# Designs tried in a protein design chat: VH-VL binders against UPF0179 protein Maeo_1037. Part 2

Target 1, 145 residues: UPF0179 protein Maeo_1037, of Methanococcus aeolicus (a6uvu3)
Amino acid sequence: MDKRITLIGSKIAKTGNEFIYCGVLEECSECRFKKICHDGLIVGKRYRIVSVRSAKHPCIAYGDGVKVIEVEPSNNFTILIESKKALEGLTLSHSDIQCNNILCKYYNLCHSEGMPEKYKIMELHEKIKCPKGNSLIKATVSTIN

## First folded at step 7 (VH-VL; from q2 with heavy chain S102E)

Design s5
Fold by ESMFold2, look of step 8:
Structure s5 (fold): chain C 145 residues (1-145), chain A 122 residues (1-122), chain B 107 residues (1-107)
Amino acid sequence: as target 1 above (145 residues)
Amino acid sequence: QVQLQESGPGLVKPSQTLSLTCTVSGYSISTGYYWHWIRQHPGKGLEWIGSIFHEGDTYYNPSLKSLVTISADTSKNQFSLKLSSVTAADTAVYYCARDYDEGDSPYYMDVWGQGTTVTVSS
Amino acid sequence: DIQMTQSPSSVSASVGDRVTITCKASQGIRTYVAWYQQKPGKAPEPLIYDASTLQSGVPSRFSGSGSGTDFTLTISSLQPEDFATYYCQQARSFPPTFGQGTKLEIK
């Protein structure tokens, strides 16, 4: 596990939460915490918060301040996959689910950001009833590196 | 109607490469999902060899790793099996099969070829 | 790999009998089971998928049940064309695996 120390907005600083690191913000270029916030994080990579320190610090990017957190890379994701493609243990090439419904309760599982070109199915969960009629199954997948 | 037919030599010598082709009629392999090779040893049960998704990803039985190559030629509506370095243990009836198209889970085979017997012998 | 174990290895039965064939998986596979019938010199033919769903054109005297690790194929009132070898197959986890077969023979 590659654990890192960083800071994140107080509102989302909860153990177990995940985020995608998006890089140094324009307003952070002169910030005194810039190194500890950003060093060692990879743009576009997903991280899981494993611990949170309670003290808040001021931050121009987060109106309610930031907290110091410890994070680790998260290589496993839960997504929706076409059921007809999904056998536990297969490595699939990523393909888009053709659906434009941004208001769907499953939207973020169908359109997970940061997915690699290929992924391995680690565990199949329940099939879901897609409002558009797609045959989909929830799965935990792992990136291939 | 959908039909699958295996073709290839029925006799192969040890250490050679076994090559089989499955010709699909009445259905495009690009429309289907997975296309399978399965074999059955004399007087014994069935063993899944591997599969291919169109002309894309291939999946092989771990027990046969590095010995198996499956490929597809969409323009000929065919997919093929190569087993390298065969031994007498590879003597079997070889089947190709289509993944069930009407279900909502993969790796159920609904249409099988008639089977082709391959004997590995000196 | 998930091992599929069928029981019995063979059954002798008469036309009109009710026959039950079982299949046990070495770990939970929910309902991801298919059943196939194979007659001598012919390819296997699908009977049931997803543990209990009959393939189109399969007579209703065939039925399947089970979930988890224990699965059953039942043939009510055997017909002469039902004497064959039957295989179960799991489709839960890579690689797919088959049971060793159950031969149903005429008494």
Scores: ipSAE 0.568, ipTM 0.833, lowest interface PAE 2.0, mean pLDDT 87
Fold by ESMFold2 at other seeds, look of step 7:
Structure s5 (fold): chain C 145 residues (1-145), chain A 122 residues (1-122), chain B 107 residues (1-107)
Amino acid sequence: as target 1 above (145 residues)
Amino acid sequence: QVQLQESGPGLVKPSQTLSLTCTVSGYSISTGYYWHWIRQHPGKGLEWIGSIFHEGDTYYNPSLKSLVTISADTSKNQFSLKLSSVTAADTAVYYCARDYDEGDSPYYMDVWGQGTTVTVSS
Amino acid sequence: DIQMTQSPSSVSASVGDRVTITCKASQGIRTYVAWYQQKPGKAPEPLIYDASTLQSGVPSRFSGSGSGTDFTLTISSLQPEDFATYYCQQARSFPPTFGQGTKLEIK
């Protein structure tokens, strides 16, 4: 099939959710689902869940079990970027926002995993005022590789 | 305090390369964001040509017929425009401009050079 | 590309008059509009950004309004130095584009 079949924790197995594949855990090395969970996925790549089967299966890594999902590569995702850089349709060189506040509600949008060196701004959303005073805008971006 | 000044030849023959330089005084190119080139055709109005982010990424108007290259020399506090294979359609007043420094959105131009007239004629 | 269409193409007015210039975008651009004033033989100068925010040093007789596709520049009481050509410009989407201009003439 064109789309990939894999398994993911039941709690996060919802159509439209995205994740970054981080590789095989050591405790999964002898798992009988290892092949279907991990084969065909590329470490560091972002995937979107396009369908979810309702049946649960036991899993060493997920206490609430896993569900079978169908995924496709995702090149569009939401981040925060510096407002002064952001014109819809530009391709920017990625630059990390300098902030170490892991507890910030925007942390994952400021420090999105799997960012390429360059990205294209597909759509600008609302401006956000960072608690530390940074001028940021939420944007849907696309990878350029 | 911030001033932008265009310089370069005012008369260029068809098929030659138009080369302009913008000298920035009172402000460092590396502390700004985007640096723009805009031109104004006789009786037609304003057309954005392209921009550069410091000495980094460049962005060009897709509608331009001629090859466009924008570059920067931070040590001289200058950025430059090259337009290759020019035709009569490239006759215009050429402006350089700074991205608006006080705002929180790009591509508003707050400081413009005085403009330089370039004529492309046989 | 987003087309910016200004109206009218020219307007004749007297000192003290109220003048309104309109600019229409070919698609929604929220408030990402700037207005510039240009006198003959001179570079454009900024008046307004983000549809309604006056640039520093611009007299309060200038005002801007609008969102989406329809935008206006208003001069509440014309002064002799206001006779010029006015341009709108969108800064929503690459590439930035300008309106064709509105010439404001005396009389």
Scores: ipSAE 0.604, ipTM 0.850, lowest interface PAE 1.7, mean pLDDT 86

## First folded at step 8 (VH-VL; from s5 with light chain D50E)

Design u5
Fold by ESMFold2, look of step 8:
Structure u5 (fold): chain C 145 residues (1-145), chain A 122 residues (1-122), chain B 107 residues (1-107)
Amino acid sequence: as target 1 above (145 residues)
Amino acid sequence: QVQLQESGPGLVKPSQTLSLTCTVSGYSISTGYYWHWIRQHPGKGLEWIGSIFHEGDTYYNPSLKSLVTISADTSKNQFSLKLSSVTAADTAVYYCARDYDEGDSPYYMDVWGQGTTVTVSS
Amino acid sequence: DIQMTQSPSSVSASVGDRVTITCKASQGIRTYVAWYQQKPGKAPEPLIYEASTLQSGVPSRFSGSGSGTDFTLTISSLQPEDFATYYCQQARSFPPTFGQGTKLEIK
């Protein structure tokens, strides 16, 4: 019931992949697939691809075309949290890790897009010592909205 | 160094609100992480009541029957506990505590107040 | 909630004795355990964090061990100031919980 049909670039259309819906591009404003591609998706929300159809379709935003996919919302994320904040079962207010190293191997876990104001810690994993010296822990978190 | 001291009434009547304040000296509440309230019933063990993160989020023991509110006033470097609708079961020694400052995991208490005895009786 | 069960409830011992106190968690908590010492009329004092890390200023005769569900606090040679009540506490899952305490008395 939470599943949706949409279109995504053929290179990333693989079952199990996840993406964050970022909204309608200006170059897609007159696209004949605009409604199917974007209808029912929420800007900033994370989705998981559960099936992929093999047929490609042309797209002005994706040079290798797009494929029809079925997606469902993904409410659980893996992120890095400051270790001293993190107890399993707590609901934390989101705050970004203060770091500007875009080339860091952990960057995407420290700066996860699509996070709500609050999240619940579902499971704590391994501790990570980042190159900047921050004491972090890898965690699976859940949106509580 | 860091000291915590509880203050508040020692005697509270049933159904009233128990109010306690923890005054922190030698350390800023804003630079710490969690600030805790713990109580100890007569002749029994320790029970965690709740905590506050700076002036922000609060967390309460789900097993408590009384309504619990924890708040902080960073301008006075204090945090407070209110228990509403108290009963004789809330008679205990109440402690405030700081979350361990030098570790990398929360909810270990490194500095405790001296404790204040609260009796709920008419 | 994770229940922490200590044994024994009390122990009588003499100065110089070796004493072991155990704490069992109702489910796995890895090494997220602390130990506290409490003397009569006083607040608890930290001894050990994360099962085995000795708090600064605590004498080396205190040690902790264990992981998973079974944990121990050991005092290798009792001193007169060690007669107190000892508590374990888990810090793996909300809410934090304490053991019921072990009273260490002079024989």
Scores: ipSAE 0.587, ipTM 0.837, lowest interface PAE 1.6, mean pLDDT 86
Fold by ESMFold2 at other seeds, look of step 9:
Structure u5 (fold): chain C 145 residues (1-145), chain A 122 residues (1-122), chain B 107 residues (1-107)
Amino acid sequence: as target 1 above (145 residues)
Amino acid sequence: QVQLQESGPGLVKPSQTLSLTCTVSGYSISTGYYWHWIRQHPGKGLEWIGSIFHEGDTYYNPSLKSLVTISADTSKNQFSLKLSSVTAADTAVYYCARDYDEGDSPYYMDVWGQGTTVTVSS
Amino acid sequence: DIQMTQSPSSVSASVGDRVTITCKASQGIRTYVAWYQQKPGKAPEPLIYEASTLQSGVPSRFSGSGSGTDFTLTISSLQPEDFATYYCQQARSFPPTFGQGTKLEIK
């Protein structure tokens, strides 16, 4: 019901991938696909790709072109949180993990873009041995409405 | 050495508000994670009442029907429990407790206060 | 809520006996279980965290095991000071819940 059709770079156009919609780029102001690419998407909101059409189309912003995708809003996503905070079913106030190691394989789970002020822990997964010694746990969380 | 001590009136009349304070010594509330209130009814087991994270978020046992308020005062290193509209069913020993800080999971209680008996009677 | 059911409700044993207390969760909680000892007139004291990790200073005659839904606390050689009530507690899911207790009476 709240699904949308849009386009995204062909390299990241895979079912199950998620992205945060960042708005219309200046480069797209006169683009033929501008309306289809951007209408119905909310700046700052997270979306999940539910289907991908195989045909590629040219795009100034994506050198390998774009593909037509169907997306839906995603309120659930996976992050790393401090293990000592994590009880399943709690709603936590977000706090950043203080680590600037951009080469860490867990970097994107520790520094998830677009984190809400509060989130509910829906499911706890495995504990993670952080290279810096932090005690972390992987969790599926839900945004608070 | 960390110590927790409950304080407050031991006798409360029905329909009044039960108010208890936990004083923490040897450890800063703001360094810790969760701070808990637990009670034990006469001849019965333990019931978790609620917790607070520093002076921030609070969490309450759903069974207590929005009658509970927990607050903290970091400057006094204290956290407090208020239970409104008490009845005889709220007669219990009340404990405050610290969340286990040496583990990697929350909601294990490692330091408990000595407990304070609260009797609800007219 | 996750219910924690302890068995037996009470046990009577002699010094030197091996005593086993069980705790069953109403759903899977992995190893998120703690055990507490409460002596008469005293607050509960932690014995075991994460199903099997002993608190510092707890005698090695105490041990814990289990995962999923079935957990045990074992005292390998009962001592007179072990007269107490024992509680399990789950810390997997909000709200935390306790078992009803097992009273250990020494003959």
Scores: ipSAE 0.604, ipTM 0.849, lowest interface PAE 1.6, mean pLDDT 87

## First folded at step 9 (VH-VL; from v1 with heavy chain Y100W)

Design v3
Fold by ESMFold2, look of step 9:
Structure v3 (fold): chain C 145 residues (1-145), chain A 122 residues (1-122), chain B 107 residues (1-107)
Amino acid sequence: as target 1 above (145 residues)
Amino acid sequence: QVQLQESGPGLVKPSQTLSLTCTVSGYSISSGYYWHWIRQHPGKGLEWIGSIFYEGDTYYNPSLKSLVTISADTSKNQFSLKLSSVTAADTAVYYCARDWDEGDSPYYMDVWGQGTTVTVSS
Amino acid sequence: DIQMTQSPSSVSASVGDRVTITCKASQGIRTYVAWYQQKPGKAPEPLIYEASTLQSGVPSRFSGSGSGTDFTLTISSLQPEDFATYYCQQARSFPPTFGQGTKLEIK
């Protein structure tokens, strides 16, 4: 996929950062930057920031304003999945790991944002010692179109 | 004490559908992970056909020429195999198997059925 | 698909002998290998998982080793009940695949 130009909050506008595009907010309907900010992005899709321009612009959604960024699709992520489900090359139905420990260092890998209904395991990495005793393995996965 | 038992017709005509059922006793299918079908041609090695996850997702060997369908009926504690458009090349002993229960990695088989012979012939 | 190649295809041995069977993967599979024993007229039975983990109830004369692409099954002192066909199987990448088998026969 071609790279896209958009705007994002100045605090998170850093090369290498990723985000999920969630669509046009109601308050953005009359915004002068609406077309540049939203055109060409797909709702629910993850993007990676590849460049950032230094100029800051006002935005109703971001209190410290926004910066112009160039993004590309990010189709592969690292997550934790149950080891007994995980064979490299398999497509799994997404299932949340039942754990409410938000202080766990692995929490975000167990509860990744923007996960689709199904994903394909591209590469299996190391098994992880879960403090709660879950048998988990770190994996690079890809979204299903 | 877990036991798996294959059942189904031993003779099938070419172009027809081969249907087999695996009955599981001593263990609930929904307590396991993957449930497999494997076959063994006369005088040859083993070939993995496909599997079903206990929640209904299915996975099939990409190299198979016949159309494969695997399904489960958790109320009967059974899972089934259908191969459509069979040929003489589908003549084999068919086994069902459970994914390794004690391990932390899938696609190892720990309990096998006794096997059922299926012949595809005119 | 990952091809599993066993050597030898058959071996003749006597009770009490040490036998080694080799399995080679077409690409690296770490330790994701199982070994199965199949006696005539019977289903395969597991011997070893994860290259070296012995299945419960399997005699200690069986052992497995290896990582990467080269794996071995060793029977340290053959017993009459060990004459069978042995298969390796990888569980690293979909689809799982088996070696072609090694038949162990009495001299």
Scores: ipSAE 0.625, ipTM 0.854, lowest interface PAE 1.5, mean pLDDT 87
Fold by ESMFold2 at other seeds, look of step 10:
Structure v3 (fold): chain C 145 residues (1-145), chain A 122 residues (1-122), chain B 107 residues (1-107)
Amino acid sequence: as target 1 above (145 residues)
Amino acid sequence: QVQLQESGPGLVKPSQTLSLTCTVSGYSISSGYYWHWIRQHPGKGLEWIGSIFYEGDTYYNPSLKSLVTISADTSKNQFSLKLSSVTAADTAVYYCARDWDEGDSPYYMDVWGQGTTVTVSS
Amino acid sequence: DIQMTQSPSSVSASVGDRVTITCKASQGIRTYVAWYQQKPGKAPEPLIYEASTLQSGVPSRFSGSGSGTDFTLTISSLQPEDFATYYCQQARSFPPTFGQGTKLEIK
């Protein structure tokens, strides 16, 4: 079993939420929770929260404190990809969609941080015509790692 | 006008490697998406062999994967098929094809070569 | 692999008839299907993409319909030049696969 105990900001600490572990922050270098927060997590890896403890703890990185969570690796996630590249079952090389509209409702699906070099398309969903005219398709993908 | 033309030997002996080249004119292969090889056995239907994309990313029919290699030479505007260890079952008309250029989805064929007949026989 | 099963395998019809060819996918493919026409000695040529989108230059007597697993190619008024073999092809899931073909003969 690859489940881990860690801490995350109280506002984000909900069962089913996912996050990408970005590493130890400099302000956490002398934190008493540093080992619990960071031990056993891999930088760039995506995790899913499977349980949340209700107690809140102070944290300099999260103004509303943190909660203890149990996480597991998440290898499947949903993104938008260029429709003309997408056939279910293909393994694609990652390519950035050039768009800086951070207010777009699709922004997080177009700009998935921590994306591996290659991913396999597990299922295609609906096509999306973005406000800039890009022809995209929503897809569930799996990491190759 | 875009044209695709297959070239290669019409007769190949069993256990040899079949080698075909598709020459593309009127369109740069680096401007396209997927470039396909498809074959048609005598009196039978069509079978997709494989495709190439991403200046070398290749995709092969799982039934042929260990036997097939597809490559591209963008300076000559060509892409090629090699099929190793051929048998009489590989006798077919071989086509190259372009992925639907104006479309919004991949793996539809819009331009086909005229086809080249390859016979595998002693 | 997704199997594409065409019916009938052969059909004979008269000029002016309405002809229907069907294609059934072994699992749901939404509208990810194309139809090709192949005349003797020639390469296949596209007729329809995405179940119902007519390729440029194809006569309007050709139409396609269907979603999910059941798809239809219709020729509303058969012409002598429509003698050919017709293939459906799915483009939903790797690898792409073709139906076995339907041979259309003019009576």
Scores: ipSAE 0.611, ipTM 0.848, lowest interface PAE 1.4, mean pLDDT 86

## First folded at step 10 (VH-VL; from v3 with heavy chain S105H)

Design w5
Fold by ESMFold2, look of step 11:
Formats: structure tokens, C-alpha cells, sequence
Structure w5 (fold): chain C 145 residues (1-145), chain A 122 residues (1-122), chain B 107 residues (1-107)
């Protein structure tokens, strides 16, 4: 469990939210909070917020300021991938599955929140029967880093 | 009918770059999934070199010593292989291949080119 | 990498014979295996995908079986055009790998 302290925009600073750390912005290069905000985080790594402190601090990148948060790296997670793209060990670029059927029992696996731009396939599971006829396979994936 | 044909020099010198092109006819490479390069050494079996997802991500065999680059030109319906710093060990018949179009799983090949022999002389 | 080992390396047989070629994976690959036929001077051609699925246009004398680590290709009644080299290939995990080949020769 590799928990770390950082800052994030006040509007998204909620326990359970996840984000991908994207690095230091040019606007932050001379910011006095730069070290606390950015040190120890890995660019491209997915983090989950485990606690939030109520005090706001000014930030040139966030108009409503930032809050101190405690984060941990996200675990591997499960999604559905088009079967013809999915070989164990490949790193794929994320491509949305075009489907708005919110009543589908697989909806959340097709539309996972906070998906990274790229992911590595760690394990393939069973193929599923998509109501729209898409050929999909369930997979455990990890963020690239 | 889908046809794949390799083209490029049959003779290259050591340390030079081997450059091959696969021309695809009867099928758009952007309609497919993975496009592969595979080689066969004299008196030996088949070795997968790498693949490209039409003009996107590339994947290479981690065991190759040569610097491998695969690229695609969708407007010409071609994909290409470059091997930098070649040695005599890169002498082989080189094939391009299409990922099995009608299947449910990637990295099975359904259409192969005729193959082109590349000799690295020294 | 998953290693694919074929046996035998070569076999001599007569027209009409039943021939069995085996392929063993270094770890479990479920049914993610293909078989290819390569005639002299030609590119490989697919015979079987997914261990046992015969491809369109392939004669019914060809069949495949197996799961896990042990796979077979069987030719039930050998024809003159079947003298070739046969390769198995795993598509379980990256990178894909081929067996070393089995050469089927005329006795």
C-alpha cells in the first residue's frame, strides 16, 4: 500500500475518486506548492483518493483552489475489450465501445470510469454475449508504468 | 481477392538498414486489425518479427537483436518493415501476413504474401 | 516466451497413411493454437485455428485436437499434395511463437 500526499482541484477532491497524474504543467513551474503537489507521483500512473482535508489552497491551475489529499495507486481492473484486439501481454490504446445502452448488464465494464489512454492486458477471461452483437472479451488490465 | 506482396532489395550489406514494403490489394489495411511481419531463416522455422494495428500501435518480438520499426501508409495501402544494423543472422525469407479477419481472436494469420528472400552479405 | 515443441521433426509416410503430428506448449495455452502447412517454395497456409477449427477450403482429412499443453494434427488418409512442412503456433500470449516444424516426406 504505497499511500502519498498531494493536492488536487477542490471540485474533484472526494474520497473514492480516481485520476491519472499527468505531470507538472507549465503554469506550475514557479509555484511554491510545486514540490508537495507533484513530488513522488509518477506520470501516467492511476491513483485513488483515500482521504481529503478540508482546507483550500490557492492554485493558478485551479480557479477554485486545491485540497490536500492522500492517494494510493489503483489496483488492476476489469474491462471489456473487442476480442480481435485482445492478446495477453499487449499494450493497447483505449478505444471507446460505441454503445449507449445503460440497461445492459455489461454497461459498466464497457464504460469504465477514468480509463487511461493506454493499458496492458494482464489476463484474458471469458468471451461475453453482447446484446448489440459486438465480439467482446473480459480482461484484467493494468495502467502503463 | 485479398493479396499481399512483399517488395524491397534482396541483398543488403551488414550494418545497413533492411527496408521492406507489403502492398495489400483487395482489402483496406484500415479495415483490418493486426498486420504482421514474419521471417524464416534458411533450414529453420518461422519467427514472428512484429505487427502494427493499421497506422497505430506497433509490437515487436523482444528477442530480436536488430532495431525493428514497422509503419503503415494507409493512403498507399501499404505497411513496411525496417531492420537497422543488420547482420548475417538476418538473412531469411520475409513474409507479410494479415490477422485472421473472420475469427474471434488475434494473432492467427489468414493471408500471407509470397515471401521475399533477403541476403545480408559479408 | 511460450515455447512450442513439435514431434516428430520429420516423418516418412505413404499415400493413404494416417499421420499424427504433435505440438507441446511450455505452459498452458487453453486452445489458442493454429496449424499451418508450408509446401516447398511457398508461403505457409492456415489449416486449423483454435486447436480444432478447420478453415474453409481445407480438406476434411485434416483435423486438430488438444487443450492445455498437448495438441495434435491428424491427416486421416495422406494424399500426394500433403507432403509439406507443418507448423503449430500459439496465440495465447505475446509474443506469438511457432513450433520448429515437422517435415512430412514421401516414403
Amino acid sequence: as target 1 above (145 residues)
Amino acid sequence: QVQLQESGPGLVKPSQTLSLTCTVSGYSISSGYYWHWIRQHPGKGLEWIGSIFYEGDTYYNPSLKSLVTISADTSKNQFSLKLSSVTAADTAVYYCARDWDEGDHPYYMDVWGQGTTVTVSS
Amino acid sequence: DIQMTQSPSSVSASVGDRVTITCKASQGIRTYVAWYQQKPGKAPEPLIYEASTLQSGVPSRFSGSGSGTDFTLTISSLQPEDFATYYCQQARSFPPTFGQGTKLEIK
Scores: ipSAE 0.674, ipTM 0.870, lowest interface PAE 1.0, mean pLDDT 87
Fold by ESMFold2 at other seeds, look of step 10:
Order: structure tokens, then sequence, then C-alpha cells
Structure w5 (fold): chain C 145 residues (1-145), chain A 122 residues (1-122), chain B 107 residues (1-107)
């Protein structure tokens, strides 16, 4: 895959971590690192950190500073899917889990940001116990562009 | 209690389109998950043909040579199978089936129709 | 596709016998297996889901076991109504696939 150099907050700059690039922040409009932070990244696309440089640099957006990282595109991520829909190898149309419990520890897996219209189930993991009683399974999915 | 019943012509000529309809009673197809077509060749085992998520996505067995189309009509509580360009190899008993409703995993069948025999012959 | 292979292809048995039927998957499928019974002239009917969970109304003489690639259906004391063909089916990966069947016949 095409690797890119960028900067990210020091606390999350660990090899193997993933993030969704959300674009240029308002605080970064006049930043001298703007090019290296943002050049070549696509808004809404998921990236995986493949290496981290140890030097920390000051950044207005990240109070603990930033580190230089190398990233590559990632098309696989983990979500929760209704168990009755989830067969490995199916391509599903995205459907929101009907739940507004924003305090739930699984909320972000049920309402993942950047979900495409369709996704393919690559691997099923463990079923989880939803506090509302929904039957959910953790799955690794791949994007369909 | 839910019941499934297949209907359609029992005899189809080669190269024509086989069309079957499954009528569901005692249960709304929009309340379920996957709705399946399965066939059984004479003296042989079972072959999954395809499924539909009521009026939504369709999924077909990649091993089939025939052009498969599955559709649903929720107003009639029916779902249908079309196989284009049939040959003698498509002679079979055809079943419709419901995905296991009470389970927590898909693609297990809990209710089957009685089956309808389709012969492809000139 | 995951291939499901049943053995034996046929079993001759008497009422009261203990019968075992096996099903082997071509790759690991955890416990994502169902078993169906098909009597002559009728549609298949579910017996067991998830390798070992009996469907409602299925007699307790039927049991299922296994995980991974090797699965067993057992009838502990054969009854006259149990003479039928039995199929296993995996639901681990698309597309779902069936075993070729095991015919249980009267000796």
Amino acid sequence: as target 1 above (145 residues)
Amino acid sequence: QVQLQESGPGLVKPSQTLSLTCTVSGYSISSGYYWHWIRQHPGKGLEWIGSIFYEGDTYYNPSLKSLVTISADTSKNQFSLKLSSVTAADTAVYYCARDWDEGDHPYYMDVWGQGTTVTVSS
Amino acid sequence: DIQMTQSPSSVSASVGDRVTITCKASQGIRTYVAWYQQKPGKAPEPLIYEASTLQSGVPSRFSGSGSGTDFTLTISSLQPEDFATYYCQQARSFPPTFGQGTKLEIK
C-alpha cells in the first residue's frame, strides 16, 4: 500500500493504532506543519500507523504535542452487527443499530464513523452482551468502494 | 403458525425461464431476515440457490451456471425465484425456506415449504 | 466453499439401536452446524442448530456434538419414525453448504 508521513497526537501515536482522517482543523490553518500533517490524506479514509518517530513536537490541536508517524490506508475495521444478519462472506447494506444509549461502552462499535453504504464481513468474532438485550456480534468488515 | 407454499409450472422447456413463487402465511416476510430457495436433484442432496433479505439485498450461490434472480412482494407476502436459460440439470424439487427466526445466527432454515417438482424437458 | 462430508452414506439399523452419523467440514466452522431430517416424500425438517441445540419438539433421543471440523448426530434408541435421510449444513461462511446425506434404513 502507499505509505504517507503525517503527525498525530503523542498519546495515540502507537504502531498498529488506526484513525479516520477528518480533514484540516481550524486551528491548523496557519500551522507550519500543515503540509506534512495533511498532504496526501483523504478526508473520511481510515489509516493504520505503521511506524512512529519518538521526537515530540508542539501542536495547538494536541496539548501533549504530536509525533511524526508513517501510515497506510486501512479498509478493514471492527464493528458490531446484529447477529442474525451476520454470515461471514456476506456483503451487507449498512443499517444503524436502534439504540441511543450514548453512555454504552459499545456505542462506538454500534455507531462507527465513516461506515460505507455496504460492507463485506471478513471474520466473525465473539458475541457480546448488549445492555438493551440486542443480539450483537463483533466482526471485522471490509469496505466496498 | 407459519407456512410456506411453493407454486409455479412443473414443466419448463430448455433455454426458458423457470419462475417460482413462495407464498408465506402466518408471518410477514418483512418481519423476518433471510428468505431462501433450496433445491434437491433427483436422488441427490440439497443445494442452496439463494436468499433475499425480504425486499432488500439478494445473495446467490456462486456455483450455479443459470442466471438467478430472487425478488419479494411484501404486499402479497411472497418471494420469487427466476432461473434463466434452464437445462435438464435444473430438474429438481424446489423448496423455499425461512431463516431460523428464534436463533441468533443466520442461514439456518426453520420452516420449509412442501416442495414443488420442476422438470426441464423438451 | 466449505465442503461438508457425511459418513456413512447409508446405515442399516434396528429399532432400539444406537446410531451415530458424522459430518466433517473442509475447514474449521466452530459450532456453526445444523442437522436436518428428511422423511420420504417430505421436505427437510430441522433437528439441531449450532451443533448441539435441539429444535423445539425434537425428541431427546437426538443429540449433536462437535466443534471445529468434526460433528456427530446421535440417536440413542432408534424409533420407527427415525428412518429417514439426515443432512448436516454449515452456516459459518457464505455460501451455506449441505452434506451429501446419510440414509438410515430398516435392517
Scores: ipSAE 0.653, ipTM 0.864, lowest interface PAE 1.1, mean pLDDT 86

